VH-VL binders against q8ixk2r445to577. Designs and how they scored, part 5

Target 1, 133 residues: q8ixk2r445to577
Amino acid sequence: FFGMLQNKGLTDYCFDYNPPDENQIVGHQVILYLCHGMGQNQFFEYTSQKEIRYNTHQPEGCIAVEAGMDTLIMHLCEETAPENQKFILQEDGSLFHEQSKKCVQAARKESSDSFVPLLRDCTNSDHQKWFFK

## First folded at step 1 (VH-VL)

Design ac12 (framework fv_axatilimab)
Fold by ESMFold2-Fast, scan of step 1:
Structure ac12 (fold): chain C 133 residues (1-133), chain A 121 residues (1-121), chain B 107 residues (1-107)
Amino acid sequence: as target 1 above (133 residues)
Amino acid sequence: EVTLKESGPALVKPTQTLTLTCTFSGFSLSTSGMRVGWIRQPPGKALEWLANIDWDDDKYYNPSLKNRLTISKDTSKNQVVLTMTNMDPVDTATYYCARIGSRYYYGMDVWGQGTMVTVSS
Amino acid sequence: DIQMTQSPSSLSASVGDRVTITCRASQGISNYLAWYQQKPGKAPKLLIYAASTLQSGVPSRFSGSGSGTDYTLTISSLQPEDFATYYCQQLNSYPLTFGGGTKVEIK
């Protein structure tokens, strides 16, 4: 599966990676932004190793969650995906982070109108349902 | 409807500090991916990017002017302010503010009308 | 810093002509390139973003192409309202940089 990873509850919002410099692709938080339909910064691939890859640039990036954190950040992809980079995309659209036992939820960033994907306890909320366009 | 408008002095003396304000409507700088930038254009010359500020208060400056530039925002007032120190006649230009949304792919999609700043004695 | 070399600096054309403007980046910019139109006394207007995507409301006679370091703006059949100065801009890396501009004037 590949494409723009869109939220069912925040209908117009997609996963978006916004690094300050395209050639320095890692270390920044993944955000949610209005879906533009053009791919590029919103183009992701779900792999057989359960990775969410941002691979339009070199080096390839893979979304990860660091220990004790609830934010999604971009790491370098590895030959064998580490546990913190593994997400199960379920039939109902839930995106389950195996290492933490939590689900990715579209959430409002504190004190702003900005939205970000965060790890939260799994629910049947449409804000935890994702699909590729 | 999205609008931006620049305001500030039309005449600045050499060595003075220039302060320009960009007031906007129709969007918020608290929205993820939104940025406002400043661009200038000396009479008859090309566009030159000066600075950007984004929704997370990250600030970026043109390295050739970095020691002279400060950009800040007041999200509640929908304003972005640019300060430029030690003005020189070569800084005479029309100054624009513009919006950039959703990373670099959109470009600067909405611009203010520009404000002419003349630096002379 | 990424340098943007735009050519030609100016050209003379007639209504109905095909006009081509080129922009070359000093390093790869992965299609993070925008084209702007500027008329005398006015702010620039975004024509094309992502190298080839037409901004809403812009006539279909404008098109963008290219990849890597080399990009082109084409006006397939020049109209009277198209006489203006055109600028490219890379948005791949800070500092953001513009080309030197191309003035399209009446022959």
Scores: ipSAE 0.006, ipTM 0.604, lowest interface PAE 10.2, mean pLDDT 86

Design ac13 (framework fv_axatilimab)
Fold by ESMFold2-Fast, scan of step 1:
Structure ac13 (fold): chain C 133 residues (1-133), chain A 121 residues (1-121), chain B 107 residues (1-107)
Amino acid sequence: as target 1 above (133 residues)
Amino acid sequence: EVTLKESGPALVKPTQTLTLTCTFSGFSLSTSGMRVGWIRQPPGKALEWLANIDWDDDKYYNPSLKNRLTISKDTSKNQVVLTMTNMDPVDTATYYCARYTYGKPGYFDSWGQGTMVTVSS
Amino acid sequence: DIQMTQSPSSLSASVGDRVTITCRASQGISNYLAWYQQKPGKAPKLLIYAASTLQSGVPSRFSGSGSGTDYTLTISSLQPEDFATYYCQQLNSYPLTFGGGTKVEIK
């Protein structure tokens, strides 16, 4: 399904991706920003391959977490989704990253007042609950 | 506080290009999530959205006018410029610039006073 | 494009009256709707966003409601300063579109 991926605990914030230019759309960190309701840089697709796709720019990007990291970054989508790009959206709203066995949590960016999604140990916190709007 | 002000020619001849400048204060277009848009209103008619530009230089245009519109910004000067080609008498309107926030959802929360542009021969 | 239809196009009312203005979208807009007030010769002023959230500084006599495709702006007790033209706007998708406006005139 499609939409803006909003946090239950940090209720005004949505997944957001705004690359610095359209020729280099990958390699940058996914952030959380105030939900604007317009789609665009906050519009994502959750696929049957368990990908979170960003298709505002071409080629399409897929959210991934590299081994040993806790930040979500934009990668190019592959024809067969690699394990680091697979997220299971659970019935309770948790977003489980299969390769790391961790959950996506709304968190403060280190040394910053901004917010980002990070991998953390799974808890029942509302900051780990997500829904498409 | 937030202020926006439009400037440009009051009279344009048919087929000419219109250039309007929005000068603002109280916010920066380098701030993530900030946008500025242009809206026009012909005399006695409804509001019509024209274009938006955001902090990262992404541009959005009304499809009915896209081939005629160009929006740009100069973040250091706190200015947004709208250019519209091939002006026609039906383009006679008051042109507004407005701040568009990345709220829940986004909305035009602060407007300039507007500048009247008349297109006639 | 999403088309926004406002009704009525104009109405006459007296101070103290309850005024209701309606706005219909050609497709669902998920409450991503704003209402603006425009007085003669002036720029529009934001009254309500997200269909029902009152903008800071706007009097509580203004309220918004609705869902899906149908939305309403209500002024519970019309004041002299409320005689103006009101516009709805959908913010669900580009291009952003406005309703045709409703002029609230003195009876």
Scores: ipSAE 0.005, ipTM 0.530, lowest interface PAE 13.5, mean pLDDT 85

Design ac2 (framework fv_axatilimab)
Fold by ESMFold2-Fast, scan of step 1:
Structure ac2 (fold): chain C 133 residues (1-133), chain A 122 residues (1-122), chain B 107 residues (1-107)
Amino acid sequence: as target 1 above (133 residues)
Amino acid sequence: EVTLKESGPALVKPTQTLTLTCTFSGFSLSTSGMRVGWIRQPPGKALEWLANIDWDDDKYYNPSLKNRLTISKDTSKNQVVLTMTNMDPVDTATYYCARTPYSSGWYKFDYWGQGTMVTVSS
Amino acid sequence: DIQMTQSPSSLSASVGDRVTITCRASQGISNYLAWYQQKPGKAPKLLIYAASTLQSGVPSRFSGSGSGTDYTLTISSLQPEDFATYYCQQLNSYPLTFGGGTKVEIK
């Protein structure tokens, strides 16, 4: 799968990654932003190794969740995907993070009206359902 | 071809509930990314968005009117219904339904019904 | 809510004139802006979406530009059928909001 990763419950919002410096593409939080389908910030690839790759830069970035955290951040992709970079896109649209056993949910960012993807207990909520467009 | 048509009463008394039906053809509201919305326009005034409903039955309302509005769909009949409670003379307007698909990364109201005039008077 | 301010509210022009209409959002809307044309007694018709993309079938004399909070609709050479009211709309966030409209009248 390749394209915009859109939320079913927060229907106008897509995964978005906009690093402030093109030479420092890792270490920042993945956000949700209105789906526009323009440019590189909203285009991701779901791979056979269960990675969500930000494929518009070299070296390629891979979405990860650090131990004990619930935010999705951009890391460098590895030759063999580490556990913290593995997400199972299930038939119902849920994105299951294998290491934490939690699901990716569209959620409001603290102290703002902005939205971000966060790990939450799996509930079958439409805010936890994702699809490539 | 895509068509939409509004139907409902032309006259409503104050405090009554308005029910409008949008009947459409040429597309399905079961298609992922498809939406239908309602917009109104008082005589000589600007357009005001009221509500949207999408393929998954997600509903969005203008917060200034949210406590008065209900939007629903019947996908098998290609219909979207809007109800508005406690009608007041200031709600006199032409009511439009329109299609708003997600297309090429963007939402837009690309096809509109002809509109139905609703007058609220005692 | 995002407020959309259009200017001018009305203008008079002659066939062949260049007409410019502006639309200002109370906050950044990231090009989620559409322009509509409405003739008396008719439903609005989509002209432009994504701030600058012409809807299929719309004449090339119509163009849109802008970014952030400030957007412009330009008609390069006004035709008789272009006398109408024009509305901008932001689709950045709910509730969706329209500008107050600009009436383009014959001089």
Scores: ipSAE 0.007, ipTM 0.549, lowest interface PAE 13.5, mean pLDDT 86

Design ac3 (framework fv_axatilimab)
Fold by ESMFold2-Fast, scan of step 1:
Structure ac3 (fold): chain C 133 residues (1-133), chain A 123 residues (1-123), chain B 107 residues (1-107)
Amino acid sequence: as target 1 above (133 residues)
Amino acid sequence: EVTLKESGPALVKPTQTLTLTCTFSGFSLSTSGMRVGWIRQPPGKALEWLANIDWDDDKYYNPSLKNRLTISKDTSKNQVVLTMTNMDPVDTATYYCARMYYDSSGYKYFDYWGQGTMVTVSS
Amino acid sequence: DIQMTQSPSSLSASVGDRVTITCRASQGISNYLAWYQQKPGKAPKLLIYAASTLQSGVPSRFSGSGSGTDYTLTISSLQPEDFATYYCQQLNSYPLTFGGGTKVEIK
């Protein structure tokens, strides 16, 4: 699947990657932002290797979660996907991070109007359900 | 304006199937983010959520009642139908349908409710 | 399932009184909490959503506060039309769950 990865609970928001530096495309947090329908920084590909790829830049970026963290960050894609870059998009729309055994949830930053995807214990919350548009 | 109205039988016998229809206006269930849910309230008791159906035809059921509940929609008729099998006197309640709105900040809430329809289960 | 414990189950108050109703979730619900008012024989009406946002048309004497697991509905100066039953609801996860209700009665 590919396209804009939209949240079922946070309905106006899509996965978005907008790095502040053109020369450093990896290492920054994936955010959620208003869906604009134009692809670009909101265009992602879900691969048969269970990766969520960001293909607008070279080298290609793959979403990962580092050990002990709950934030989704952009890493370099590898020829064989490492465990921290594997997400299972389940039939119910949940996005299960295989290595941590947690689910991706749309979450509001408490002190601001910013939104980010975070790893949380898996629940039946709409904020843990995702679909490609 | 947004309106919702429940319709169905006022009296159901034990073991029968209840079918309730919610007819609405002022919004479409094809609009992204829109949901319609069913909530019931036994006389003198608290509100209990039963089921939701959304624009994407995803269905959510209260696990306590999942084996008995079916929710469906007819977008062209602006209707949502709830079916509940094997009715028992303890299912006597006022049944409401309500719109669950998702705002631009990602919050959801039941913003418009039907008037409710009283269903009595008795022999 | 997230259990919503609402307290008190009932209270008696006079016009002009400050009324406080509390709702506690069995786990964090990230401000996905709504408050509803129900008058006898009528459908519930939305008062507050997102824990603290007042629905359009609702009088400013109603306010909501709280975060995490503990939330409060306050009526700063009770009016005759406010005698009703109030319900909290969490909308963070399915199944959606309501509190047991708080009946605000005339003293």
Scores: ipSAE 0.006, ipTM 0.559, lowest interface PAE 13.9, mean pLDDT 86

Design ac4 (framework fv_axatilimab)
Fold by OpenDDE, second read of step 2:
Structure ac4 (fold): chain C 133 residues (1-133), chain A 122 residues (1-122), chain B 107 residues (1-107)
Amino acid sequence: as target 1 above (133 residues)
Amino acid sequence: EVTLKESGPALVKPTQTLTLTCTFSGFSLSTSGMRVGWIRQPPGKALEWLANIDWDDDKYYNPSLKNRLTISKDTSKNQVVLTMTNMDPVDTATYYCARIHYGSKSYAFDIWGQGTMVTVSS
Amino acid sequence: DIQMTQSPSSLSASVGDRVTITCRASQGISNYLAWYQQKPGKAPKLLIYAASTLQSGVPSRFSGSGSGTDYTLTISSLQPEDFATYYCQQLNSYPLTFGGGTKVEIK
């Protein structure tokens, strides 16, 4: 699966990554932004290694969850996907993070008008449902 | 070479606010994976983590002290500042700042400052 | 919070001895475990991270093992400079927590 990763509950919002330096793409938080289908900031790939890959740049980035965090951070992809980069996009649309045993939920960023994907306890909320468009 | 150094008052009166500064070199908090944290150690006792700040300005606090702690960074000066309000004699300790370097699967406090002793007394 | 329990709190050993220190977490920490050495009046020094990875510059007589909730630091042959206090730390989740320490004293 590849393309824009769109949320069901928070309609018209997609995974978005815009690093300040195109030559240093890791270390920043993945956010949600209105789906526009333009450029490379909203293009992701779900791989056979269960990675969510940002592959518009070299080296390629993979979304990771760092210890103790609930945010999605861009790391470098590895030959073998590390545990903190493994996600299961389930049939019901839920995006499950294997290591934390939590689901990715579209949420409002605190003290901001922006939105971000966050790890939360898995529920049947549409805000935890995702699909590639 | 990576170094960190704590600076601040050696003596604080009860109820006053402690402000500590960590000045570091050899790395930048603009680099992904970099964190700076504060750890304290009362005399003869174990280590206690206080707070972390990372390259993306995310902040983490020990919940037992969260309402008293504020951590901030100035990347251009390579400094991290910790403030702790309402100091009490029980807060007397050596305060360390240290770096966490996040790897692919592993990280820890790999470089420490020498620590600064803070005594809370009237 | 994740509680880290070290054992023993202290031990006496001789140069050349094999020393084993254990650390138990109140819940699984997925190998996010570090070991530190601290000498009197000095800052802690990182020995092991990721449960079993030796920090650069640390002698090979130090090793870490374990998984889940139970971890071990081993000194294969104790040297004079190894008498110190050792701490484990979990970095699996916030708040970060340390063990109570193990003081290794000369017998």
Scores: ipSAE 0.012, ipTM 0.641, lowest interface PAE 9.2, mean pLDDT 92
Fold by ESMFold2-Fast, scan of step 1:
Structure ac4 (fold): chain C 133 residues (1-133), chain A 122 residues (1-122), chain B 107 residues (1-107)
Amino acid sequence: as target 1 above (133 residues)
Amino acid sequence: EVTLKESGPALVKPTQTLTLTCTFSGFSLSTSGMRVGWIRQPPGKALEWLANIDWDDDKYYNPSLKNRLTISKDTSKNQVVLTMTNMDPVDTATYYCARIHYGSKSYAFDIWGQGTMVTVSS
Amino acid sequence: DIQMTQSPSSLSASVGDRVTITCRASQGISNYLAWYQQKPGKAPKLLIYAASTLQSGVPSRFSGSGSGTDYTLTISSLQPEDFATYYCQQLNSYPLTFGGGTKVEIK
């Protein structure tokens, strides 16, 4: 699968990565933003290694989780995907992060009108259901 | 509560195959995210990871041991088995099995067996 | 493979001393770093996971810090029961790898 990774519950929002510096794509948080249908910062690929790749820039970025954190950040893709970069996209649309046993949920950023994907306990909520468009 | 115990031979001869069994209680290896691994430690030396098996029967091996290792599980018996072929005196070590805890922020071997000493000698 | 270089390999200290042990990964490990304590003849015991989170039941004199490739275990005021060998481990990539260990000995 590839395209815009959209949320079922927060229906107008897609995964979005807009690094402040095009020369450094690593280390910043993945956000959710209004789906624009143009690819670019919202274009992701789900790979056979269970990675969510951001291939708008070279070298390619892969979504990762740092230990102890519940936010998704951009790291460099490795030839063999490390565990913190593996997400199982289930048939019901849940994104299960194997290493933490948590699911990716669309959530409001603290005290803000902005939205971000966060790791949360897995539920059947539509805010934890994702699909490529 | 949660326990793991290693069992197997204390002595093996060079070229023989070693089989070790880890028997555990207090958790299930069918729980999503659960893993059990094997770690060894030669006398006076550092810890060396050998293999992991997870809830989905995915198996991970230390590549430095080049096709000598096989890990398997029997979830109905709460057992994980490690087989190591062509034993050599340098494989003399205490062998541990341990659980990786996956809950919120914990990603480490949190509960270890007591270890079983395996001596390889003619 | 990610190599974990631990330093020093041994140190001598007295009760009440501040002890620091360093662990360096050959590539970034995103805080998937654990510290273990091992006493002679015993299995290792988990002290710290996620680089800086103290395992329940572990005394507060133990702390972990660091990010990226460089991590540190600190014992703020060494107690008699702390004389042991300490190991770091990265759990971000297979194969999982341990540092060489640091033996904390009585001065």
Scores: ipSAE 0.198, ipTM 0.768, lowest interface PAE 3.8, mean pLDDT 88

Design ac5 (framework fv_axatilimab)
Fold by ESMFold2-Fast, scan of step 1:
Structure ac5 (fold): chain C 133 residues (1-133), chain A 123 residues (1-123), chain B 107 residues (1-107)
Amino acid sequence: as target 1 above (133 residues)
Amino acid sequence: EVTLKESGPALVKPTQTLTLTCTFSGFSLSTSGMRVGWIRQPPGKALEWLANIDWDDDKYYNPSLKNRLTISKDTSKNQVVLTMTNMDPVDTATYYCARSYYKILTGYYFDYWGQGTMVTVSS
Amino acid sequence: DIQMTQSPSSLSASVGDRVTITCRASQGISNYLAWYQQKPGKAPKLLIYAASTLQSGVPSRFSGSGSGTDYTLTISSLQPEDFATYYCQQLNSYPLTFGGGTKVEIK
């Protein structure tokens, strides 16, 4: 699957990656932003290796979770995907992070009007259900 | 085992073109996230970055020298070549090639360096 | 271009001393800073990357700290093999730039 990865509960928001420095495209947080329908910084690919890839610019990026963190960050893709870069897109739309055994949830950043995807205990919440648009 | 080695002429006359070759082993410049760069150091002076080339053949140049520099790679030979035109005595320096590879969340850094090759520019 | 100002340009120290070298960027570099050690006639060696992460095989007496524009390299107890020139480098944006170097000399 490929396209814009949209949240079922937060209906107008999509996965978004917009690093502040074009010469250091990896290492920053993935955010949620209003779906704009133009691809680019909201265009992701879900691979058969269970990676969420960002290939609209080089280097090729893969979404990962740092140890002890609940935020999604952009890492460089590896020939053999490490466990922290593996997400299982399940039939119910949940995005299950294999290493942590948690699900990706759309959440509001504290004291902010911004939204981010965070790891949370898996629930039957529409805020934890994702689909490609 | 990662190794890099620079080769080229030890003496260059003013106005000539310098060509340096970096030959490496223990990694491939076709690996996503891999870069090789050139850095120089005039005697008794600081390090100065010159150019980078990456796995995707993207090229980056120091703007102060961009009109004089060309960087290229031959992935099958494990080589990166730097060409610098219109050499001047001020370009006398030790020239290094170095590898940088993305580390998770920490970015790129020059983690392995060649031994350097001294280039003297004089008549 | 990001200017990297390194201080001091040189210092004299004895074995066992605590040595601190500073590096200041002309704009924020988001911890994309490396420290290198260079001995006479040799290539630079990476000591620290991402401002504070020790390179594999580097002794724990070396440490890096800082954020934003201001960064430091500390050697907690100077050893004979540590007499060298140290360089900082920003890797936040092109062109990549180095500090002027700090020569650590025997007192």
Scores: ipSAE 0.000, ipTM 0.520, lowest interface PAE 17.0, mean pLDDT 86

Design ac6 (framework fv_axatilimab)
Fold by ESMFold2-Fast, scan of step 1:
Structure ac6 (fold): chain C 133 residues (1-133), chain A 122 residues (1-122), chain B 107 residues (1-107)
Amino acid sequence: as target 1 above (133 residues)
Amino acid sequence: EVTLKESGPALVKPTQTLTLTCTFSGFSLSTSGMRVGWIRQPPGKALEWLANIDWDDDKYYNPSLKNRLTISKDTSKNQVVLTMTNMDPVDTATYYCARGKYSYGLYYMDVWGQGTMVTVSS
Amino acid sequence: DIQMTQSPSSLSASVGDRVTITCRASQGISNYLAWYQQKPGKAPKLLIYAASTLQSGVPSRFSGSGSGTDYTLTISSLQPEDFATYYCQQLNSYPLTFGGGTKVEIK
């Protein structure tokens, strides 16, 4: 699949990656932002290796979660996807992070009016349901 | 400006089906980010969520009530209908409908109807 | 299901008192919590959403705080119109669940 990765519960919001420096595409947190339908910062690819790839800039980035963390961070893609970069998009729309055994949930960033995807215990919440548009 | 009002029978016999209608004004359930839900409260007890219906016709049900609940909307009439089958005296409660509006990543119930008391008795 | 436990179940207070009500979730709810006020014979009224955001029109003496599993509603200086039952609700997962309520009574 590829396109804008939209939340079912937070219906106007999509995965968004806007690195502050064009020469440093990795190391920053993935956010949620109003879906604009233009691709660009909101265009992602779900691969057969269970990666969520960001290929708008070079080199290509892959979403990862570091051990003990709950935030989604952009890393460099590797020849073989490491476990921290593997997400299972399930039939019900849940996005399951294999290494942590947790699900990606739309959430408000604690100290701001911004929204971010975070790892949370898997529930039947519509804020844990995602689809490509 | 935004108002909701519940209507339905005040008395239901055991095993019958309850049908409640929520009629609202001041907003449309065709507008993105709008939701209507049903919540009940038995006399002297806590609130219990029953069901939600969204602007995009997505439906959510409390699983503890099994397959007894059906929620539907008629956007042209500004109405949401809740049907509950096989009524039992334990279902005696005040039934509320409420509007949910998207804010801070969730639908919070910001405007509630006055409630309608439903007594289940032989 | 996520269980919501409110403490205390009831309290007696005087006008001008600082009142605190706590709500504990059986698992983390990521600040997806609302607080409601209900007066006898009336519908609940939304006071606070997203754990700490005050609903428009609600007096500033009401505030919410907390994170993870533990949340608190505070009334900084209780007024006569504040005698009511208060409920928390988690919105993190289905089914949506409410706390048992805290009745704030006149001392």
Scores: ipSAE 0.006, ipTM 0.548, lowest interface PAE 11.9, mean pLDDT 86

Design ac7 (framework fv_axatilimab)
Fold by ESMFold2-Fast, scan of step 1:
Structure ac7 (fold): chain C 133 residues (1-133), chain A 122 residues (1-122), chain B 107 residues (1-107)
Amino acid sequence: as target 1 above (133 residues)
Amino acid sequence: EVTLKESGPALVKPTQTLTLTCTFSGFSLSTSGMRVGWIRQPPGKALEWLANIDWDDDKYYNPSLKNRLTISKDTSKNQVVLTMTNMDPVDTATYYCARTLYSGSYRPFDYWGQGTMVTVSS
Amino acid sequence: DIQMTQSPSSLSASVGDRVTITCRASQGISNYLAWYQQKPGKAPKLLIYAASTLQSGVPSRFSGSGSGTDYTLTISSLQPEDFATYYCQQLNSYPLTFGGGTKVEIK
């Protein structure tokens, strides 16, 4: 699949990645922002290796979660996906991070009204269900 | 290349409002994940975090300061402004502005201004 | 709020000594911890973040370790320029909180 990765519970919000410049793709947190339908910063590809790729710039970016962390950050894609970059998109829309055994959830950023995807214990919440538009 | 510099009054009378400006270069607060914060240090005491503002204009305040703080930004001027009301002699401190390093979920302060000493006295 | 307790509050050491500073959080902070160095009259300088990641340009004699609530900063062979006050900071939740500081003085 590919397109805008939208949340079922937080229905107007999509995965969004706006790096500081096109030559510095890695190291920053993936956020959730109002879906605009224009692709670009919100265009992702789900691959056969269970990666979520940012398919706008070179070098290619792949979403990862570092050990002990709960935030989704952009890493460089590798020829063989490392375990921290593997997400299982299930039939019910849950996005399961195999290495941590947690699910990606739309959550409030700190104390603000802004939103980010975070790893949380898996539940049957619509905030943990994602689909490509 | 990254620099931050605080400016504001060196002397404030009790009950007055303090306004401090942080002017920076070498980065933008329009960059996703970027934050600028204010930290103070009374003479001979520990560091105390006051407030953060991020690229998305989200604002975070130390609740111990009882709604005395307002933080704002002017992205076009590369400035962050902190306002603190009802100043008291115990607020005498060096005030720093600092940028957060954005490395995944980690947000330590990687670049600091030189600090500006604010004395609250009659 | 998360309370950060540093120990000791001060220590005396000689050049070449191994120095260890401890920081304890009142609750688990999952490695969301940074260490700063502050020299007299200067702004703090970031040394370590993510409990153990050295900031660019920081000498390799500095290292961080720990997990959960207990963290340590180690200077393997103290140099003259290392006499300073060191602060830990938790990055886990707002409000952000610092330890009380550890002053490393000449013996």
Scores: ipSAE 0.005, ipTM 0.542, lowest interface PAE 13.8, mean pLDDT 86

